# Miniprotein binders against Neuralized-like protein 4 (NEURL4), part 11

Target 1, 164 residues: Neuralized-like protein 4 (NEURL4), of Homo sapiens (Human) (q96jn8r1131to1294)
Amino acid sequence: TLEFLENHGKNILLSNGNRTATRVASYNQGIVVINQPLVPQLLVQVRIDFLNRQWTSSLVLGVITCAPERLNFPASACALKRAAWLLRGRGVFHNGLKICEKFGPNLDTCPEGTILGLRLDSSGGLHLHVNGVDQGVAVPDVPQPCHALVDLYGQCEQVTIVNP
Below, E stands for the ipSAE of ESMFold2; O stands for the ipSAE of OpenDDE; V2 stands for 0.75 times the mean of E and O plus 0.25 times the DockQ between their complexes.

## First folded at step 9 (miniprotein)

Design Q3 (from P4 with D68E; at its last look DockQ between E and O 0.93; V2 from the best seeds 0.82)
Fold by ESMFold2, look of step 10:
Structure Q3 (fold): chain B 164 residues (1-164), chain A 80 residues (1-80)
Amino acid sequence: as target 1 above (164 residues)
Amino acid sequence: SKYRVTIEVEGDPEALKYVARLIRWIAEKMGLKVEIEVKDGKLRITIEGLSEELAKEMAEYLKLLAEEWGLKVEVKIEES
């Protein structure tokens, strides 16, 4: 069963059998990680449940390639300088460096109800899915094992793990 | 006004191979010229055409990347 790890950002409250994450304070400290590593047959999907449009930026989505259970999370995923491949807005980032300016939709404008998915292909390529539609390979060669990460940043106040 | 970042890394051959592939892919995505040389167990990577600000960011990124993979690293920024 997919669920969010108990090791998470300070402002996160887990509910619904640890399948729902809510940021209950501020705009940051909202990092959550999926408990199982990605494998080619696994599509990890989260639904955006609740947005607060008073903030400008929204969630960050990606993977972490180091052991997540004891990791000390920074206030925001974008501050990760190690073992992190992230999608923010339309950008692709590795360890804080912006590699690609435009990939997939702008995550800052995804409405409530959007279902975002991550999976690896057989070559280690990281794919983004949006409402069931594969957006292609964001990163071609992600080290394994890796875990899906969501940062409930800014606008994004709640997400829920959903089945395909 | 243009800068060059050079790194020299050494260590585990598999880590060197991955880091080389990754840096080549990154340089391509960013439209940057890159030269990669492997000799005597060391990898020398030169990235050209950077602004001063991007050179500093790239140098820090490359240093931390090498450390993540357990590689010994030296990084140099120079005006080109």
Scores: ipSAE 0.722, ipTM 0.882, lowest interface PAE 0.9, mean pLDDT 91
Fold by OpenDDE base, look of step 9:
Structure Q3 (fold): chain B 164 residues (1-164), chain A 80 residues (1-80)
Amino acid sequence: as target 1 above (164 residues)
Amino acid sequence: SKYRVTIEVEGDPEALKYVARLIRWIAEKMGLKVEIEVKDGKLRITIEGLSEELAKEMAEYLKLLAEEWGLKVEVKIEES
């Protein structure tokens, strides 16, 4: 069963069998990681449950290639300088370096109810799915094992892991 | 003026291969010129066309990346 790990950002409260993450304070320190590594060809999805329009930015979605149980979370995923592939806004980032400025829809403007998915293809390519639609390969060759990461940042205050 | 970042890495052959592919992909995605060569048993990668600030950022990134993959790394920034 897919769940968020107990090792998470300081402002996160897990519920619903650890399938729901809620940021209960401030705008940051909301990183969560899914327990099971991504399996090729299987889609992992989270739903944006609640947005707080007080803020401008929203969630960051990506994968980490380090041991998630030992990860010391910074206040935001953007501060990760190692083993991190992230999607923020329309950008693709690796270890904090912006690689691509225009990929997929703008995550900062996804409304509540949006279902975001990650899928590794047979070649190690990381795909973003939005409401079930494959947006293409964000990263062509992701090291394995890797774990899906969600940063409940800014507007995004709650997400839930959902089945495809 | 534009800047150039050069890294020289050595270590595990598989790690070197991956890092080389990755850096090439990144450079291409960023619209930067990239050259990869083997010299004196080391993998040398040169990225061209960077601003000063981006060169600094890239240098740091490359260093950390190499270290992440257990590679011995040397990084240089030059004005070109």
Scores: ipSAE 0.868, ipTM 0.944, lowest interface PAE 0.5, mean pLDDT 95
ESMFold2, look of step 9: ipSAE 0.718; ipTM 0.882
ESMFold2 (binder alone), look of step 9: mean pLDDT 82; pTM 0.773
ESMFold2 (binder alone), look of step 10: mean pLDDT 82; pTM 0.781
OpenDDE base, look of step 10: ipSAE 0.867; ipTM 0.944
ESMFold2, look of step 19: ipSAE 0.701; ipTM 0.877
ESMFold2 (binder alone), look of step 19: mean pLDDT 81; pTM 0.766
OpenDDE base, look of step 19: ipSAE 0.868; ipTM 0.944

Design Q4 (from P4 with I23L; at its last look DockQ between E and O 0.94; V2 from the best seeds 0.77)
Fold by OpenDDE base, look of step 9:
Structure Q4 (fold): chain B 164 residues (1-164), chain A 80 residues (1-80)
Amino acid sequence: as target 1 above (164 residues)
Amino acid sequence: SKYRVTIEVEGDPEALKYVARLLRWIAEKMGLKVEIEVKDGKLRITIEGLSEELAKEMAEYLKLLAEDWGLKVEVKIEES
């Protein structure tokens, strides 16, 4: 069963069998990681449950290629300088370096109810899915094992892991 | 003026191959010129067309990347 790990940002409260993450304070320190590594061809999805419009930015979605149980989370995923591929806004980032300016829809403007998915293809390409629609390959060759990461940042205050 | 970043890495062949592929892709995505060569058992990658600020950022990125892959790394920034 897919769940968020107990090792998470300090402003996160897990519920619903650790399938729901809620940021209960401030605008940051809301990183969560899904327990099982991504398996090729398996779609992992989270739903944006609640947005707080007093903030401007929103969630960051991506993968980490280090051991998640021992990861010391910074206040935001953007501060990760190692082992991190992130989607923020329309950008693709690797270890903090912006690689691509425009990829897929703008994550900062996804409304509540949006379902965001990650899937590795047979060649190690990381795909973004939005409401079930494959947006294409964000990263062509992701090292494995890797774990899906969600940063409940800014507007995004709650997400839930959902089945495809 | 533009800047050039050169890294020289050595170590596990598979790691070197991955890093080479990755940096080629990154350079292409960022619209930067890239040259990859093997010399004296070392992988040398040169990325050109960077601003000064981006060169510094790239250098740090490359250093950390190489370290994460267990590679011995040297990084050089120079104005081109």
Scores: ipSAE 0.853, ipTM 0.939, lowest interface PAE 0.5, mean pLDDT 95
Fold by ESMFold2, look of step 9:
Structure Q4 (fold): chain B 164 residues (1-164), chain A 80 residues (1-80)
Amino acid sequence: as target 1 above (164 residues)
Amino acid sequence: SKYRVTIEVEGDPEALKYVARLLRWIAEKMGLKVEIEVKDGKLRITIEGLSEELAKEMAEYLKLLAEDWGLKVEVKIEES
C-alpha cells in the first residue's frame, strides 16, 4: 500500500500505518516522500488534515527524481537544488528555479479537507488533481523513476494519504 | 541593464536532446528568448533578457542541471 517513507524530515511523526504525517515542531523539517514511484494509473492523493493559519505559506507538493531512501533532506523543499519539481503557492519550480508563475490553485489558500493528487501521464507529464479534478500538466517529461513529495511547511501540520 | 547567459554542453546525445528540449520549454514559459545551436561539436544555448539576479540564478541552475545529466558544461554571464 502507499505509505510515507521512513526516511523523512526530522520534525515528522508518522502514524496511521505510516499513512499520516504530522509536523510536531517548528515550521519546517517536514519533508515526506511516498514509498512507491509514480507510474501511469497511480494517483497519489493526500488530504490536508490540519492547518495553523498563523503562517502565510503552506505545504509544497511535487516529485523528486533521485533515490529517496537514504537522501539527506534539507530543512525545506525550497532548498532542493537537484532532482526536484515542486508546486508552491501557484508557482512551479524545477531545482529551485521558478519556471511558471501560475498553475492550478494557490496552495497557500487550500483549506483543511482539500485532497491534492499527483500522477504521471504516459508521456511523463506531471498532473495535479484538486478534490478529484485534474488541473492539467504542470510539468512535461519528468524523468523516471520519481516519487511524490510533500513538505509540511508553515501552515500545514498534518496530511494523510487517501484512496482516490 | 539586461544580461545573457550562455552555456556550452557536450556529452551523451540523448542527454543533450533532453536538456535542449527542457530549456526551450522553460524559456517559453518564462517569456525569455533562447537560441540553441550546434557549434564545433558542442551544443550552445544562449538565454537573453535576464536581470542580473536571474542571470546568476539561471547560471547556477544550468550548471547543476548539466552535471546531473553527466554533461561537460561551461557557463558565461554577460551584460547585454
Scores: ipSAE 0.576, ipTM 0.831, lowest interface PAE 1.4, mean pLDDT 90
ESMFold2 (binder alone), look of step 9: mean pLDDT 79; pTM 0.737

Design Q5 (from P4 with L64E; at its last look DockQ between E and O 0.91; V2 from the best seeds 0.00; counts 0 for: pae E 1.54 > 1.5)
Fold by OpenDDE base, look of step 9:
Structure Q5 (fold): chain B 164 residues (1-164), chain A 80 residues (1-80)
Amino acid sequence: as target 1 above (164 residues)
Amino acid sequence: SKYRVTIEVEGDPEALKYVARLIRWIAEKMGLKVEIEVKDGKLRITIEGLSEELAKEMAEYLKELAEDWGLKVEVKIEES
């Protein structure tokens, strides 16, 4: 069963069998990681449950290639400088370096109810799915094992892991 | 002026292959010129067309990337 790990950002409260993450304070310290590593061809999805419109930025979605149980979470995923592939806004980042400025829809403007998915293809390519639609390969060759990461940042105050 | 970043890495062949592919992809995605050479058992990658600030950022990124993959790395920034 897919769940968020107990090792998470300071402002996160897990519920619903650890399938729901809620940021209960401030605008940051909201990183969560899914327990099971991504398996090729298996779609992992989270739903945006609640947005707080007082902020401009929203969630960051990506994968980490380090051991998630030992990860010391910074205040935001943007501060991850190692072993991190991130989707923020329309950008693709690796270890803090912005690689691509225009990929897929703008995550900062996804409304509540949006279902965001990650899927590795047979070649190690990381795909973003939005409401079930494959947006293409964000990263062509992700080292495995890797774990899906969600940063409940800014507007995004709650997400839930959902089945495809 | 534009800047050039050159890295020289050595180590595990599989790691070298991965790093080479990744850096090539990154450079291409960023619209930067990239050259990859194998010399004396070392992998040399040169990225062209960077601003000063981006060159510094890229240099740091590349160094840490190589280190994460257990590679011996040397990085140089030059004005071009």
Scores: ipSAE 0.742, ipTM 0.903, lowest interface PAE 0.6, mean pLDDT 95
Fold by ESMFold2, look of step 9:
Formats: structure tokens, sequence, C-alpha cells
Structure Q5 (fold): chain B 164 residues (1-164), chain A 80 residues (1-80)
């Protein structure tokens, strides 16, 4: 059973059997991690439940490649300097370095109800899914084990894990 | 002026293969020229065409990446 890990950002409240994460304050401190590592055939999906368009930036999605249970999360995922591959806006980042300007849709414009998915392919490539549609390989050869990460940043105030 | 970052790495062959492949992919994705060669039993990777600010960022990134994979690493920045 996929759940958000109890170790999470300070502004997160978990509910719905730890399948729903809500950012209850401010615009940051909203990192959550899925409790099982990604493996081939596992599609991790979250639905954007609630957005506050007061902010211009929205959620960050990606993977962390070190053990997440006792990691001290920064205020935002973009400050992760180790063991993190992130999708932000249309950019792809590794350990804070922007490596790609344009991949998939702009996450800052995804509306409420959007279902975002992450999976590894058989070669270790990280795929983004948007409403069931595979956007292709964002990152080749991600080291395993890795865990899916969502940062409920800015606009994004609630997400829920959904089955494929 | 443009800058060049050179990384020399040594260590576990599987870690070397992964790091080299990753660095090549990143440099090419960013539109930077990359050269990889074996010299004195070490893998030498040269990335060219960087601004001064990006060269500093890249050098820090590459050093940390290699160390995360357990490789011995030396990195230098040169104006080119």
Amino acid sequence: as target 1 above (164 residues)
Amino acid sequence: SKYRVTIEVEGDPEALKYVARLIRWIAEKMGLKVEIEVKDGKLRITIEGLSEELAKEMAEYLKELAEDWGLKVEVKIEES
C-alpha cells in the first residue's frame, strides 16, 4: 500500500490513511515522500486536489536516491543538493543543477484534478505521466533504490495518492 | 570569456562508467562540448563553453557527484 512517509515537511498534515498530504501553512515546508521505492512496473500517482493561485510557482515532483526515513528536509525541494532528481516548472534538475529547460508540461500551470505519475522503465529511466499519458524519459539511469517525492510548494496545497 | 572544467576520476569501474555516462548526457543536454579520455590510468572528462558562474557551479556539482559514487576526484577550472 502506497502511503506518504511520516517523515515530511513541517507544514504537512497527513490524512486519509496517510494517502493525502495537505500543506496547512505558508508556501513551503511541504516535502512528502512515498513510503515504497520505485521499481519497474510500479506507477506512483498523485492527484492535485487543491491549488491556491495566489502563488506563481506550484508543486515540484521527483525522486530522492538516499534513505528518506530520517532525512532532514529543507524548506523546499530545490534546496536539495544531494541525491535528488527534480521536475520543476518545465525544468529538470539534479542536485540543484538545472540540466534541461523543457520537459513535459509546465507543472506551474497544471490545474486541480491533474493526476501526475512517476515510474521507472526497465533501463532505470524516470518517466512522468500526466493524466495517464506518458511524457517520456525525463532522466536516464536513476540509481536505485529511489523514492518518489512531492513538494507541495506555492500553489499546491493538497495532493492525494491515487491508484493507476 | 568562456571557461573549461576538467574532472579526473579514478575508482570502481562500474561507478566510473555511470558517472562518465551521466556527465556526458548532462553536458550534451546543456549544449556543451564534452571530451572523455583515459590518461595515466584515470578517466579525464573535459567540458567546454561555460560562463564563469556556470563553471563554478559545474565544478562543485561534479566534485560532489564523483564523491557520492566513491570516486577519487580532482576538478579544475580554466579560462579557454
Scores: ipSAE 0.558, ipTM 0.828, lowest interface PAE 1.5, mean pLDDT 91
ESMFold2 (binder alone), look of step 9: mean pLDDT 83; pTM 0.792

Design s1 (from P4 with K2M Y3K R4K V5I T6E E10R)
Amino acid sequence: SMKKIEIEVRGDPEALKYVARLIRWIAEKMGLKVEIEVKDGKLRITIEGLSEELAKEMAEYLKLLAEDWGLKVEVKIEES
ESMFold2 (binder alone), alone request of step 9: mean pLDDT 79; pTM 0.732

Design s10 (from P4 with K72E E74K K76T E78R S80E)
Amino acid sequence: SKYRVTIEVEGDPEALKYVARLIRWIAEKMGLKVEIEVKDGKLRITIEGLSEELAKEMAEYLKLLAEDWGLEVKVTIREE
ESMFold2 (binder alone), alone request of step 9: mean pLDDT 81; pTM 0.768

Design s11 (from P4 with K72E V75I K76R S80K)
Amino acid sequence: SKYRVTIEVEGDPEALKYVARLIRWIAEKMGLKVEIEVKDGKLRITIEGLSEELAKEMAEYLKLLAEDWGLEVEIRIEEK
ESMFold2 (binder alone), alone request of step 9: mean pLDDT 80; pTM 0.753

Design s14 (from P4 with V34I V73I)
Amino acid sequence: SKYRVTIEVEGDPEALKYVARLIRWIAEKMGLKIEIEVKDGKLRITIEGLSEELAKEMAEYLKLLAEDWGLKIEVKIEES
ESMFold2 (binder alone), alone request of step 9: mean pLDDT 83; pTM 0.782

Design s15 (from P4 with V5I L62M V75I)
Amino acid sequence: SKYRITIEVEGDPEALKYVARLIRWIAEKMGLKVEIEVKDGKLRITIEGLSEELAKEMAEYMKLLAEDWGLKVEIKIEES
ESMFold2 (binder alone), alone request of step 9: mean pLDDT 84; pTM 0.819

Design s17 (from P4 with I36F V38L)
Amino acid sequence: SKYRVTIEVEGDPEALKYVARLIRWIAEKMGLKVEFELKDGKLRITIEGLSEELAKEMAEYLKLLAEDWGLKVEVKIEES
ESMFold2 (binder alone), alone request of step 9: mean pLDDT 84; pTM 0.806

Design s18 (from P4 with V34L I47L)
Amino acid sequence: SKYRVTIEVEGDPEALKYVARLIRWIAEKMGLKLEIEVKDGKLRITLEGLSEELAKEMAEYLKLLAEDWGLKVEVKIEES
ESMFold2 (binder alone), alone request of step 9: mean pLDDT 83; pTM 0.795

Design s2 (from P4 with S1G K2T Y3I R4E T6E E8R V9I)
Amino acid sequence: GTIEVEIRIEGDPEALKYVARLIRWIAEKMGLKVEIEVKDGKLRITIEGLSEELAKEMAEYLKLLAEDWGLKVEVKIEES
ESMFold2 (binder alone), alone request of step 9: mean pLDDT 74; pTM 0.634

Design s22 (from P4 with K56R K63R K76T)
Amino acid sequence: SKYRVTIEVEGDPEALKYVARLIRWIAEKMGLKVEIEVKDGKLRITIEGLSEELAREMAEYLRLLAEDWGLKVEVTIEES
ESMFold2 (binder alone), alone request of step 9: mean pLDDT 82; pTM 0.779

Design s23 (from P4 with R4K T6E E8R T46E E74R)
Amino acid sequence: SKYKVEIRVEGDPEALKYVARLIRWIAEKMGLKVEIEVKDGKLRIEIEGLSEELAKEMAEYLKLLAEDWGLKVRVKIEES
ESMFold2 (binder alone), alone request of step 9: mean pLDDT 82; pTM 0.766

Design s3 (from P4 with Y3V V5I E8I)
Amino acid sequence: SKVRITIIVEGDPEALKYVARLIRWIAEKMGLKVEIEVKDGKLRITIEGLSEELAKEMAEYLKLLAEDWGLKVEVKIEES
ESMFold2 (binder alone), alone request of step 9: mean pLDDT 81; pTM 0.761

Design s4 (from P4 with S1M K2E R4T V5I T6E I7V E8K E10R)
Amino acid sequence: MEYTIEVKVRGDPEALKYVARLIRWIAEKMGLKVEIEVKDGKLRITIEGLSEELAKEMAEYLKLLAEDWGLKVEVKIEES
ESMFold2 (binder alone), alone request of step 9: mean pLDDT 79; pTM 0.717

Design s5 (from P4 with K33E I36V D40G G41N K42T L43V R44I T46R E48S)
Amino acid sequence: SKYRVTIEVEGDPEALKYVARLIRWIAEKMGLEVEVEVKGNTVIIRISGLSEELAKEMAEYLKLLAEDWGLKVEVKIEES
ESMFold2 (binder alone), alone request of step 9: mean pLDDT 84; pTM 0.817

Design s6 (from P4 with L32V I36V V38E K39D D40G G41N L43I E48R L50V)
Amino acid sequence: SKYRVTIEVEGDPEALKYVARLIRWIAEKMGVKVEVEEDGNKIRITIRGVSEELAKEMAEYLKLLAEDWGLKVEVKIEES
ESMFold2 (binder alone), alone request of step 9: mean pLDDT 81; pTM 0.754

Design s7 (from P4 with K33T E35T E37T V38R K39E D40G G41D K42E L43V R44K I47V)
Amino acid sequence: SKYRVTIEVEGDPEALKYVARLIRWIAEKMGLTVTITREGDEVKITVEGLSEELAKEMAEYLKLLAEDWGLKVEVKIEES
ESMFold2 (binder alone), alone request of step 9: mean pLDDT 84; pTM 0.804

Design s8 (from P4 with I36V E37R K39E D40G G41N K42R L43V R44E T46R L50I)
Amino acid sequence: SKYRVTIEVEGDPEALKYVARLIRWIAEKMGLKVEVRVEGNRVEIRIEGISEELAKEMAEYLKLLAEDWGLKVEVKIEES
ESMFold2 (binder alone), alone request of step 9: mean pLDDT 81; pTM 0.771

Design s9 (from P4 with L71V V75I K76E E78I S80E)
Amino acid sequence: SKYRVTIEVEGDPEALKYVARLIRWIAEKMGLKVEIEVKDGKLRITIEGLSEELAKEMAEYLKLLAEDWGVKVEIEIIEE
ESMFold2 (binder alone), alone request of step 9: mean pLDDT 80; pTM 0.744

## First folded at step 10 (miniprotein)

Design T2 (from Q3 with K33T E35T E37T V38R K39E D40G G41D K42E L43V R44K I47V; at its last look DockQ between E and O 0.89; V2 from the best seeds 0.78)
Fold by OpenDDE base, look of step 10:
Structure T2 (fold): chain B 164 residues (1-164), chain A 80 residues (1-80)
Amino acid sequence: as target 1 above (164 residues)
Amino acid sequence: SKYRVTIEVEGDPEALKYVARLIRWIAEKMGLTVTITREGDEVKITVEGLSEELAKEMAEYLKLLAEEWGLKVEVKIEES
């Protein structure tokens, strides 16, 4: 069963059998990690449940390639300088370095109800899915094991893991 | 003016291979020029076409990346 790990950002409250993450304070400190590592052809999906328009940016989605149980989370995923591949807005980031300007839809403008997915292909390519549609390979060769990471940042105040 | 960042890395052959491939891919994605030379367990990678600020950012990134993969690393920034 896919769940968010108990090791999470300080402003996160887990519910619904740890399948729902809610940021209950401020605009940051909202990082969560899914328990099971990504394996080829496993589609991991989260639904944006609630957006607070008080803020400007939105959630960050990606993977980490370090042990999630021992990770000390920074206030935002953007501060991760090791073992982190992130999608923010339309950009692709690795360890804080922006390597791609335009990939997929703008995550900052995804409405409530949007289902975002991550999937590794057989070659280690990381795919982004949006409402079930494969947006292509964001990263061609992700080290394994890796875990899906969601940063409930800015507008994004709640997400839920959903089954494909 | 443009800048270049050069890293020299040593260590595990598989780690070197991965890091080299990754840096090449990143450079290409960013529209930068990359040169890779290998000698045994030593690899020299040069990324060119960087602004001054991006060069600093790239240098830090490359250093941390190498360290993340257990590689011995030296980094330098030069004006092209």
Scores: ipSAE 0.870, ipTM 0.945, lowest interface PAE 0.5, mean pLDDT 95
Fold by ESMFold2, look of step 10:
Structure T2 (fold): chain B 164 residues (1-164), chain A 80 residues (1-80)
Amino acid sequence: as target 1 above (164 residues)
Amino acid sequence: SKYRVTIEVEGDPEALKYVARLIRWIAEKMGLTVTITREGDEVKITVEGLSEELAKEMAEYLKLLAEEWGLKVEVKIEES
């Protein structure tokens, strides 16, 4: 069963059997990680439950490629300078470097109810899914093991893990 | 091309192979020219076509990436 890991951002409250993460303060300190690594054919999906549109930017979605249980997470995922592949807005980032300007839809404009998914293909390629639709390969060769990460940043105040 | 960043990396052969492939993919995705020269356990990678701002960012990124993979690394920025 997929759950958010107990090691998370300081402003996160886990609920619903650790399947729901809520950012309860500020705009940051909202990093959560899924408790098991991605494997081929595993689709990890989260639903955006609550957004506060007064903020400009929204959630970040991606993977961390080192063991997440004891990591000291920064205030925001985009400050990760090691072992991180991230999707933000329409951009793709690796270890803080923007490597692609446009991939998939703009995450900053996804409404409440949007279901976002991550999976690895057989070649280690990272795929984004939006409402069940594969957006293609964001990253071609992600080291394994890796874990799905969500940063409940800015607009995004709550997400829930959902089944495919 | 305004600037280039060169890294020289040394270490585990499998880590070198992955890091070189990754840097090539990233540079090509960003529309940058990449040159890779291999001499045994040492690899030289040059990324060209950078603005001054991006060259500084790329240099820090490449240094940290090499260190993440346990590689000994030297990095330089040059106006091209």
Scores: ipSAE 0.621, ipTM 0.860, lowest interface PAE 1.2, mean pLDDT 91
ESMFold2 (binder alone), look of step 10: mean pLDDT 84; pTM 0.803

Design T3 (from Q3 with I36F V38L; at its last look DockQ between E and O 0.84; V2 from the best seeds 0.81)
Fold by OpenDDE base, look of step 10:
Structure T3 (fold): chain B 164 residues (1-164), chain A 80 residues (1-80)
Amino acid sequence: as target 1 above (164 residues)
Amino acid sequence: SKYRVTIEVEGDPEALKYVARLIRWIAEKMGLKVEFELKDGKLRITIEGLSEELAKEMAEYLKLLAEEWGLKVEVKIEES
């Protein structure tokens, strides 16, 4: 089953069989990684459970291509300079470099209840799904194995892994 | 003024191929001019049209990327 790894950001509390992640302090230190690596045609989804409008930015979604069990997480995913493909706002980032400015919906404005998904296609393309709708290929060739990463940042204080 | 970033990488051919494809894609997505030269097992990539700050950011990115893929790398920034 899909679960968040025990290796996570300092402000994260896992519950619900490690399928729910809650950031219980501040606005950062909220990175979590899903245990099973992405494989072609596997859709991994998380639901935004709670937003705290005290903050501005929201969650970051993406994948890492390094071993997650021993990863030392920075305060935010944006600080990852290696092995990280991230979706933030409407931007696509690789190792901290902004590659694309306009991709999919603005993750900073997704309301509670939004279901965000990641899926690799047969060619290694990383797709973003929003409420079940394929938004297209964010990254055309992602190295494998890779693991889905969620940064509960800013407004986003709780997410839950959900089945398709 | 505009700046250019030039990297020279060498190492595993498959790693070189991947990095080359990736950098090409990145440059195209960012609307930057990119050129490739392969000689004596060394791949030289030049990216043009960068601001000073972006050049610095790109240089660091490219260096780390190459290292991530086990490549020997040299990077330089030049005003163009």
Scores: ipSAE 0.868, ipTM 0.944, lowest interface PAE 0.5, mean pLDDT 95
Fold by ESMFold2, look of step 10:
Structure T3 (fold): chain B 164 residues (1-164), chain A 80 residues (1-80)
Amino acid sequence: as target 1 above (164 residues)
Amino acid sequence: SKYRVTIEVEGDPEALKYVARLIRWIAEKMGLKVEFELKDGKLRITIEGLSEELAKEMAEYLKLLAEEWGLKVEVKIEES
């Protein structure tokens, strides 16, 4: 079954059989990675459990295309300069470069209870799902294997892996 | 002012093909013109129409991307 890896940001506490991640300090150091690589027909979903509206920015969602088990994660996912495709706000980023200004909804405004999903299509395209609705292709050809990544940044203090 | 970034890469053909496809897609998404040339056994890729700040960011990005894929790389920025 899908779990968050034990290798994670230093402000993360894992619970609920490693299916729930909580950022227990500060506003950053909240990167978590799903333990299984994405494959076609696998939809990885997380629910936003808790938000602190004190912060203006919220979670980052995406994939990492290098082996995650022993990586030394930066304080924030957007500082990744290698092997990372990320969705932040409405932007799409690769290795820190913003390549698309507007894709899908604004992640900074998603309320508690929102279910965010990632999957690969048959061509290696990365799709975002929001509350079960496919938002289309964010990235056309992601190298495989890749793992879903969530950065519990700013507003986002807890997420839980949920079934489709 | 407008700037251009030129990358020259060589190495594994499959890595070159992927990196070239990726750079073309990125340039298209960002509304930037891209040109490809084979010179002296190296693939040269030129991206044009950049601001100074984006050119610096793009050059760093392209160098690290090529290295990630094991390609030998040279990157330069020119005012156009």
Scores: ipSAE 0.730, ipTM 0.885, lowest interface PAE 0.8, mean pLDDT 92
ESMFold2 (binder alone), look of step 10: mean pLDDT 83; pTM 0.796

